# Designs tried in a protein design chat: VHH binders against q9y6x5. Part 481

Target 1, 379 residues: q9y6x5
Amino acid sequence: LPPKLLLVSFDGFRADYLKNYEFPHLQNFIKEGVLVEHVKNVFITKTFPNHYSIVTGLYEESHGIVANSMYDAVTKKHFSDSNDKDPFWWNEAVPIWVTNQLQENRSSAAAMWPGTDVPIHDTISSYFMNYNSSVSFEERLNNITMWLNNSNPPVTFATLYWEEPDASGHKYGPEDKENMSRVLKKIDDLIGDLVQRLKMLGLWENLNVIITSDHGMTQCSQDRLINLDSCIDHSYYTLIDLSPVAAILPKINRTEVYNKLKNCSPHMNVYLKEDIPNRFYYQHNDRIQPIILVADEGWTIVLNESSQKLGDHGYDNSLPSMHPFLAAHGPAFHKGYKHSTINIVDIYPMMCHILGLKPHPNNGTFGHTKCLLVDQWCI
Short names: E, the ipSAE of ESMFold2; O, the ipSAE of OpenDDE; V2, 0.75 times the mean of E and O plus 0.25 times the DockQ between their complexes.

## First folded at step 24 (VHH)

Design ma28 (framework vhh_7uia_1; at its last look DockQ between E and O 0.89; V2 from the best seeds 0.71)
Fold by ESMFold2, look of step 24:
Structure ma28 (fold): chain B 379 residues (1-379), chain A 123 residues (1-123)
Amino acid sequence: as target 1 above (379 residues)
Amino acid sequence: QLQLVETGGGLVKPGGSLRLSCVVSGFTFSSYHMAWVRQAPGKELEWVSTIQGHGGYEYYEDSVRGRFTISTDNAKNTLYLQMSSLKPEDTAVYYCARTQYKYSGEWTPFDVWGQGTQVTVSS
């Protein structure tokens, strides 16, 4: 009886790829469902923070995953993509799969969404895959659909994560039409396979499916480097994260470090923690370091070396290049409806509504997503 | 014992072709991304190509794109590099190496290397 939901992320899928490239399968999915053309994500526009914001409805300062690289001065713990499994980092929030599987007669399943292989509040997804980027989309989908069909108690919430087009966007840059066209065609084929698999297994009519992403991608260049070593001796600070938002832990007086950095480049904003713009909602967590450096779009902060990236993300969340999209299909959603924008934190209360879950306190606004849903009056 | 063994190097004319092989033992091949890296005489190591272990997405350095093809045979635990339209500047020792892609958008450092195989492109 309970409604079912599959949440899918294609990492780094910039919203305007839909306009600039051919997606016959995704466009058919949208035609039979809903589209949100732009999703305004949270600052910083990085993978771990935004995936956790989707499933908690919280700004990064509130859920505690504030970057892909973090340091906690009290415990002296470090977080990185090679050291991300300590529940300490994740326990400042309760993600939707935990809330879901604690309900009577419900389970959750996960194919590699960030955090789903971590026991958050001593609770790990009922069925999950340990993160391994070498596992094919087909295998991830096979596990998810097997769990949706064969689990007792039933799986009512499932997630699926895929690394593209983020990996290719970093390697080639979003402006490389030849390579990105090839990459995005492969992704559209995977979406076609997803829909066909769900139809063949009898899931398509009664499963709600959200296809979204965490952020976009902007073009970088060797001509747009900010050399941090030319402005400050590395002995004056500990570098917690580098680009495009650097996290600086001073080893000497904070004001002295700030003064050495403030005029380093006209293409970089330097913020004392208390001066970070309020619109970022990025101040009230001990994991946010005393000084952050925010590069302008397309600029890369480096340590006296070249950069190998041709595309990057993490920039100001007001930038359209940082925004993903959201598409959805299923019994909860209208057919053929397009919506201009929502905030990424709005996805969580919408998902809780679809699943009949009481949301935890969050930063999302259910009213922003009402028009997507058949059971809501759109005023 | 983790082991990567490259074969298939040799002498070829400009415009010629070679296929390099890398046989993997001691770890689950499909659980990693595999790469080719080369070193020309007196030069630094240069990344050439990377592939997901199950033969998924492929990545190429610009100078070899369209000329080299990376592939795998998971049944044989073997990585390949098909090299075509070879140029004298492709002369190098070619290594296979192990890496992984992470949520952060970064590749791990190459942690397991082969012994290398010499490719020489000369008239």
Scores: ipSAE 0.540, ipTM 0.802, lowest interface PAE 1.9, mean pLDDT 92
Fold by OpenDDE, look of step 24:
Structure ma28 (fold): chain B 379 residues (1-379), chain A 123 residues (1-123)
Amino acid sequence: as target 1 above (379 residues)
Amino acid sequence: QLQLVETGGGLVKPGGSLRLSCVVSGFTFSSYHMAWVRQAPGKELEWVSTIQGHGGYEYYEDSVRGRFTISTDNAKNTLYLQMSSLKPEDTAVYYCARTQYKYSGEWTPFDVWGQGTQVTVSS
């Protein structure tokens, strides 16, 4: 039988939540599997970019999902939550579910993972759910496990997405111990439900399961705001994305726009596209706008409107608050092994290995995850 | 016809309780997040609470946490807000509305509103 892999994402699960809260179900999952304590995600540390990086092994500049909101100057197209279904945005890469789907006697399934409801390279998962935040995790879980269990051709790769604790993190802030404890308890219970259901279906021993997240969450405050309107007239630029990384499309001379913004705040770095730090791997794509603004951790870029969010993400990907974790269980993984850090793009070649898929060119390093795998040598 | 109808408002003394109801018609609220918002005289609209239509997750404003409980009755297609320990500051017109959470971490604008129900907390 071909290997099977379920990839689960809890959006906005900051890595250090594992240290600061109790997760009996997740800890049990980890105990019988592996843990990567910190996953360095891609810049920008946002949902669409990072989820696509997980499944492509590529940095944003390569897979083309460079933000949650994008603009293409050539086609004049816009990308956003409300407009994410055009394959134009996704086709610069081949996600693993497509690779898997195209194999003989295999199929892919997806429960609301970003991009899974779009035909990419003319291929869409045999089974998928359109994103609806109102659909319970239970229902998502039921569907995905049913497909894993009963499909023909068999589902060998599946994705499962949940938007918590991100939603709560935004609302309450990650430092709200009372509210976040409640939310994270529910998350742990969901993991319990996942494990239980897999056991009930007889999938647990043979299914590889990865539980991870796309990014963390940092505390924001009304006292840490950067008002762009104080620095530049709105008529001089088009805002493609706002906070904490603003994408600026100048309507006047780029240099003039830059000069108006470069000293806007001591808590914000302003980059011309060609001057974006190399470590971000966020330069070589036409969808990256001519100027980007990067707020310091915990600072929010605003216009004349105040932000209501107490938590946010999208900041420098070197910040620990932006890092998620990765846990995994299954025949491919060791038991009781913990690893300190990997890059989020490293997940893709690992998953390809597990599934016996030939990976597309990617930015991941298989060597970084070898120690997690029972069939690999580890120093 | 999409319709939300709030009821249950009234005059109550501080420390009292009220239960607001919002009957939904024209759509299935379990397919949305349902929210309560309020507007006091001369103040801006204030979010109070949100619940997944199926009752899975609840969110509360800090000022009402522990005092207010949002819930649903699927059989009646009704949203509730149980308010206890009411304070004069809770005086407002209360509205129910629907929304959804997006990948980006944003909530969709409320697109369906009721007429609201007046809640007055006064000694």
Scores: ipSAE 0.761, ipTM 0.913, lowest interface PAE 0.6, mean pLDDT 95
ESMFold2 (binder alone), look of step 24: mean pLDDT 80; pTM 0.829

Design ma29 (framework vhh_7uia_1; at its last look DockQ between E and O 0.80; V2 from the best seeds 0.77)
Fold by ESMFold2, look of step 24:
Structure ma29 (fold): chain B 379 residues (1-379), chain A 123 residues (1-123)
Amino acid sequence: as target 1 above (379 residues)
Amino acid sequence: QLQLVETGGGLVKPGGSLRLSCVVSGFTFSSYHMAWVRQAPGKELEWVSTIQGSGSYTYYEDSVRGRFTISTDNAKNTLYLQMSSLKPEDTAVYYCARTQYKYSGEWTPFDVWGQGTQVTVSS
């Protein structure tokens, strides 16, 4: 039978939640499979960019989804969470579900992974749900399992996306033990439901399942605000994205805008595009603006003196608080193996290997994940 | 004809119970998150609770958790707030409102509101 893969994301699941909270169902999943304790994600550590990096194996500068809010100066197009369906934004890469379903006797299915309801290269997932966060986990799972079990040609690659613990992480902050323990308990119960449903349908033994996330979460505070209006008149620039990585399009002399910003706060780094650290792989795309501001961990860039969020992400991808985990179970994976770290871009070539797909050019390294796989020599 | 109509407010004694209802018309109720928001006299709007319109996922403000229960009846297109162990500080106008969560980590502004129903907790 052709190999099958279900890729699951719980948005905003910080890697150290596994050590700081109890997950009986997820720990059973890990015990009978593999764990990567820390996944180093891509900068900016935001939702749209990192979900697309998982399924393309590319850094943000290479796949073109460089933030949750973007502007293209040539076409004058805007991207936002309310305006994310134009294939223009997504077409700089080919995600794995497109490659998969173009193979003979294969289909792809999606329950709300970012981009799966967009016709990328004139190809949309064979089966998909339009994004709607009000749809229950149970309904998403029911559609995915129905498609995995009943489609012709068979669904060999499926995705499932869930908004927690990101939503609660933003609301409470990751250090609110009382609220986050309740939130994470509910998520662990959903993982238990997922496993039990797969067993009941006869899918569990022959389906490869990856449970991962796009980023972590750090604690914020009203005491840690950077007021941009205190440093520069807002009329001197166009604000493309605000926090924690601000994207600044100067309306006046770029050097003057830079000089007004460079000493604005000791808790913020100001970069001209050409000076962005090479380790970010965040320079070579027209959608990256001429000046970016990168707040220190836990600091929030604001235009006024208030912020509604107690937790946030988007910070430097070297920060452990920004790192998710990866767990996997299925016939392709070892049982009881624990691995310290991979890069998030490494997930794509591993998935291609499992599915027997030829990967497109990408930034991942297959060798980083081969110890997770039963068919590879780990030396 | 988007409409939210709250009922069930009134005067109750401390420790009492009350059930608020919000009947929805003009949109598919299950395609949104639905919320209760309150405004005490002279104070700003305060979020109380939110429920996933097609599911069972609920969110509560800390001071009401364990005392209030948000629920829906999709067949009746109705949102409920069951209030128990009521305190004088729960005195407010209670509104139902519509919102949604986005990939970006933002809740949309409340774009459809009810007219509100008065809840007064006093002897």
Scores: ipSAE 0.681, ipTM 0.870, lowest interface PAE 1.5, mean pLDDT 93
Fold by OpenDDE, look of step 24:
Structure ma29 (fold): chain B 379 residues (1-379), chain A 123 residues (1-123)
Amino acid sequence: as target 1 above (379 residues)
Amino acid sequence: QLQLVETGGGLVKPGGSLRLSCVVSGFTFSSYHMAWVRQAPGKELEWVSTIQGSGSYTYYEDSVRGRFTISTDNAKNTLYLQMSSLKPEDTAVYYCARTQYKYSGEWTPFDVWGQGTQVTVSS
């Protein structure tokens, strides 16, 4: 039988939560599998970009999902949560579920992973759920496990997505120990439910499971705001994305807009597109706007309105607060092995290896994950 | 016809309890996040609590946590807010509304509202 892989994402699960809170179920999962303590995600550290990076192995500039909100100047199209279904945005890459789906005697399933309800390259998972935040984790889990267990052709790759602890992180801030403890306890219980469900169905021993996240969360405050309106008139630009990385489309001369913004705040870096640091791999895509503003950690870019969020993400991907973790269990993985760090794009070639898929060109390095895998040489 | 109808408001002494109800019609609340929001005289709208329609998750404003409980009755298609240990600061018109969480980490604007129910906490 072909190998099977379930990829699970708990949105906004900051890596150091594992050190600061108790996760008996997750720890048990890790004990019987592997842990990568820190995953360096892609810039910007947002949901759509990072989830697509996980499943494509590409940096944002390459897979084309460069933000949660995008604008294409040629087609005049917009991308957002409410407008994410146009394959135009996704077709610059081939996600792993499509690759898997196109194989003989295989199919893919998805429970609300970003992009999975869109036909990409004219291919959509055989089984998927449209995104609805109101659908319980249990229902998502039940569908995914049912498909993994009973489908023909068999589901060999599945994704499962959950919005917590992101939603709570935004609402309460990651430093709210009381509220976050409660939320993270619930997350651990969900992991328990996942494991139990898999065991009950007889899938646990043969299914490879990866539990990860797209980004972390940093504490924000009303005392750390950058008001763009104090620096530049709104008529001079179109705002494509706001905080903590603003995407600016000038309506006047770009240089003039830049000059008005470059000294707006000591807590914000302003980049012309060509001057964006290479380490971000966030330059070579037309969907990246001419000017981007990058707020310092914990600072929020606002207009005249104030933000109500106590936590946010999207900041420099070198910041530990933005890093998620990766845990995995299954026949492909060692038991009781911990690894310090990988890049989020490294997950893709690993998953391809596990599934026996030929990876598309990607930015991941398979060598970074070899030590996690039982069939690979590791020093 | 989408409709939310709040009931249960009234006058109560500090330390007292009230139970607000919001009957939903025209849609299934389990397909949304349902919220309570309140507006005190001369103050801005304040979020109080949200419940995932499936009942899996609840959220509370810090000022009401431990005192207020949001819940649903699927059979009655009704949202509740059990309020206890009420304080004068809780005096407001309470509204129920629906929303959804987005991938981006934003909540959709409340698009369906009730007429509100007055809660007055006074000695």
Scores: ipSAE 0.833, ipTM 0.925, lowest interface PAE 0.6, mean pLDDT 96
ESMFold2 (binder alone), look of step 24: mean pLDDT 81; pTM 0.835

Design ma3 (framework vhh_7uia_1; at its last look DockQ between E and O 0.85; V2 from the best seeds 0.74)
Fold by ESMFold2, look of step 24:
Structure ma3 (fold): chain B 379 residues (1-379), chain A 123 residues (1-123)
Amino acid sequence: as target 1 above (379 residues)
Amino acid sequence: QLQLVETGGGLVKPGGSLRLSCVVSGFTFSNYHMAWVRQAPGKELEWVSTISGSGGYEYYEDSVRGRFTISTDNAKNTLYLQMSSLKPEDTAVYYCARTQYKYSGEWTPFDVWGQGTQVTVSS
């Protein structure tokens, strides 16, 4: 009987929420399994890029989903959250559900993980839900568990995506204890429902479950705005993405645009593409624009003085506020083990190991996750 | 073809209650998020509350939290706003509108609107 894995993401779940809020159901899940307290994600710390990094093991420059908004100068194509289904954007990598279901006697299932409703390399998840954020967690879970129990060939890899606490984190900010306590309690209840559903269906003992996230959240403020229009007229560039990492395509000489921006704010770093810090691994893809602007933590780049968000993400991936956690339970994992940190790209080779899949070339290091696994020597 | 029809507005004394209704036709109600938006005399449109079509997750503007409750009845294809502890500053035309949440963390612009219903809170 082939090993099975369910990968769950709660979008925007900042690692230190575990210390600052109560999670009785998640803590019981961790007690019977493993915890990685901080997952160092990839720059930029946005939703599409980091979800694809989890399932490919690649830095953004290597998998090609370099932001939530992108432009390709050769094809003149645009990517956005309303225009994300063209396989062109996704085809620079092979995500794990494609590799999995191309093995004999295996299927994959997906409840709204980014990319799972796209035919990547002419292959779409064997069972999937088209993205619709109004669909309840219960319905997503019911579909996933139905597919895990009733499919032929059997579903051996499944994904489940939920939009919270990201949506509420943007709305309220991570420091709003009253609102975030309410939101995070609801999420903990959903984790309780997940575990109970798996137990009732006889899946719990033999299914490996990973609960993780793509990034955290930092507090923003109307007092921390960088007004781009006060530094440069918009006629000098095309704006591909705005905040907190702006992607700038010059309409005039690139050096002129750079010089207009370089002293715009002490709370923003301006990089020519070739000068982007090597530690970001964010340079070697044509979708990365000639100039990027990187706001300091908690600062918002705006075109006017207003911003409607009180929390945001996308900042430097060295910031603890941008880091999610990872918890896991199942026959592949130790019980009661806590680990301080891994890189988000390390999740992919670990998942391939659990599923018995040959990983594609990737940036992850299997050795970083060995201590989580019962079949590996940690030391 | 798409239609939103608000009802339930009126004159109410401070501290009173009203329930607004928005009947929806021409689309599958549970496939969207639905919102209430208001416009006070001489002011800009102000978002009030949003609910997911099937998940029961609700979002509120700070000044109405604890006083207003958004809900749906999918069988009747109807959105509600239960307003209590009404204040003079709640006086506005209330609109229902359609939106959606995206992976990017953004809400779509409101693309379908009702004609609005007047709520007036005064002694």
Scores: ipSAE 0.609, ipTM 0.827, lowest interface PAE 1.7, mean pLDDT 92
Fold by OpenDDE, look of step 24:
Structure ma3 (fold): chain B 379 residues (1-379), chain A 123 residues (1-123)
Amino acid sequence: as target 1 above (379 residues)
Amino acid sequence: QLQLVETGGGLVKPGGSLRLSCVVSGFTFSNYHMAWVRQAPGKELEWVSTISGSGGYEYYEDSVRGRFTISTDNAKNTLYLQMSSLKPEDTAVYYCARTQYKYSGEWTPFDVWGQGTQVTVSS
């Protein structure tokens, strides 16, 4: 039988949650598998970009999902949560579920992973759920495991997505120990449910499971706001994305806009597109706007509005608060092995290896994950 | 016809309790997050609590946590807010509304509202 892989994402699960809270189910999962303590995600550290990076092995500039909100100046199209179904946005890359789906005697399944309800390169998973935040984890889990167990052609790659602890992180802030403890307990219980379900179905021993996240969460405050309206008139630019990385489309001379913004706050870096630091791999795409503003950790860019979020993400991807973790279990993985750090783009070539898929060109390094795999040499 | 109808408001003394109800018609709870919001005289609209349609997750404003409990009865298509240890500061018109969580971390604007029910906490 072909190998099977389930990729699970708990949105906004900051890596150090594992150190600061108790996760008996997840720890058991890790004990019988592997853990990567920190995953350096891609800049911008947002949901759509990072989830697509996981499944493509590409930086944003390469796969074209450069933010949760995007604008294409040529086609005049907009991308957002409410408008994410146009393949135009996704077709600059080939996600792993498409690669898998196109293989003979294989199919893919998805439970609300970003992009999975869109035909990419004219291919959509044989089984998928449209995104609906109100659908319980249980229902998502039931569907995904049913497909893994009973489909023909067999589902060999599946994704499962859950919005917590991101939603709670935004609402309460990651430093709210009381509320976050409650939320993270529930997350651990969900992991327990996942494992139990797989065992009950007889999938546990043969299914490779990766549990990860797209980004972490940092504490925000009403005392750390950057008001753009104090620096530049709204008529001088179009805001494509706001915080903590603002995407600015000038309506007047770019240099003039830049000059008005460059000294707006000591807690915000302003970049012309060509001056964006190379380490972000966030330059070579037309969907990246002419000017980007990057707030310091914990600072929020606002207009004449106050932010109600106590936690946020999207900041510099070198910040530990932005980093998720990766845990994995299954026949492809060692047992009881812990690894310090990988890049989020490294997950893709690993998954391709596990599934026996030829990877598309990507930015990942397979060597970074070799030590996680039983069939690989580890130095 | 989408409709939310709040009931259960009234006058109560500080430390007292009230249970608000919101009967939903025209849509199914499980497809949305349901929220309570309130507006006090001369103040802006304030979010109070949200519950997932499946009942799996509850969110509370800090000022009401431990005192208020949001819940649903799917069989009755009713959203509840159990309020205890009420304070004068809780005086407001309470509304139920529906919303959804987005990938971006934003909540959709409330698109369906009830008429509200008055809660007055006074000695």
Scores: ipSAE 0.800, ipTM 0.929, lowest interface PAE 0.6, mean pLDDT 95
ESMFold2 (binder alone), look of step 24: mean pLDDT 82; pTM 0.841

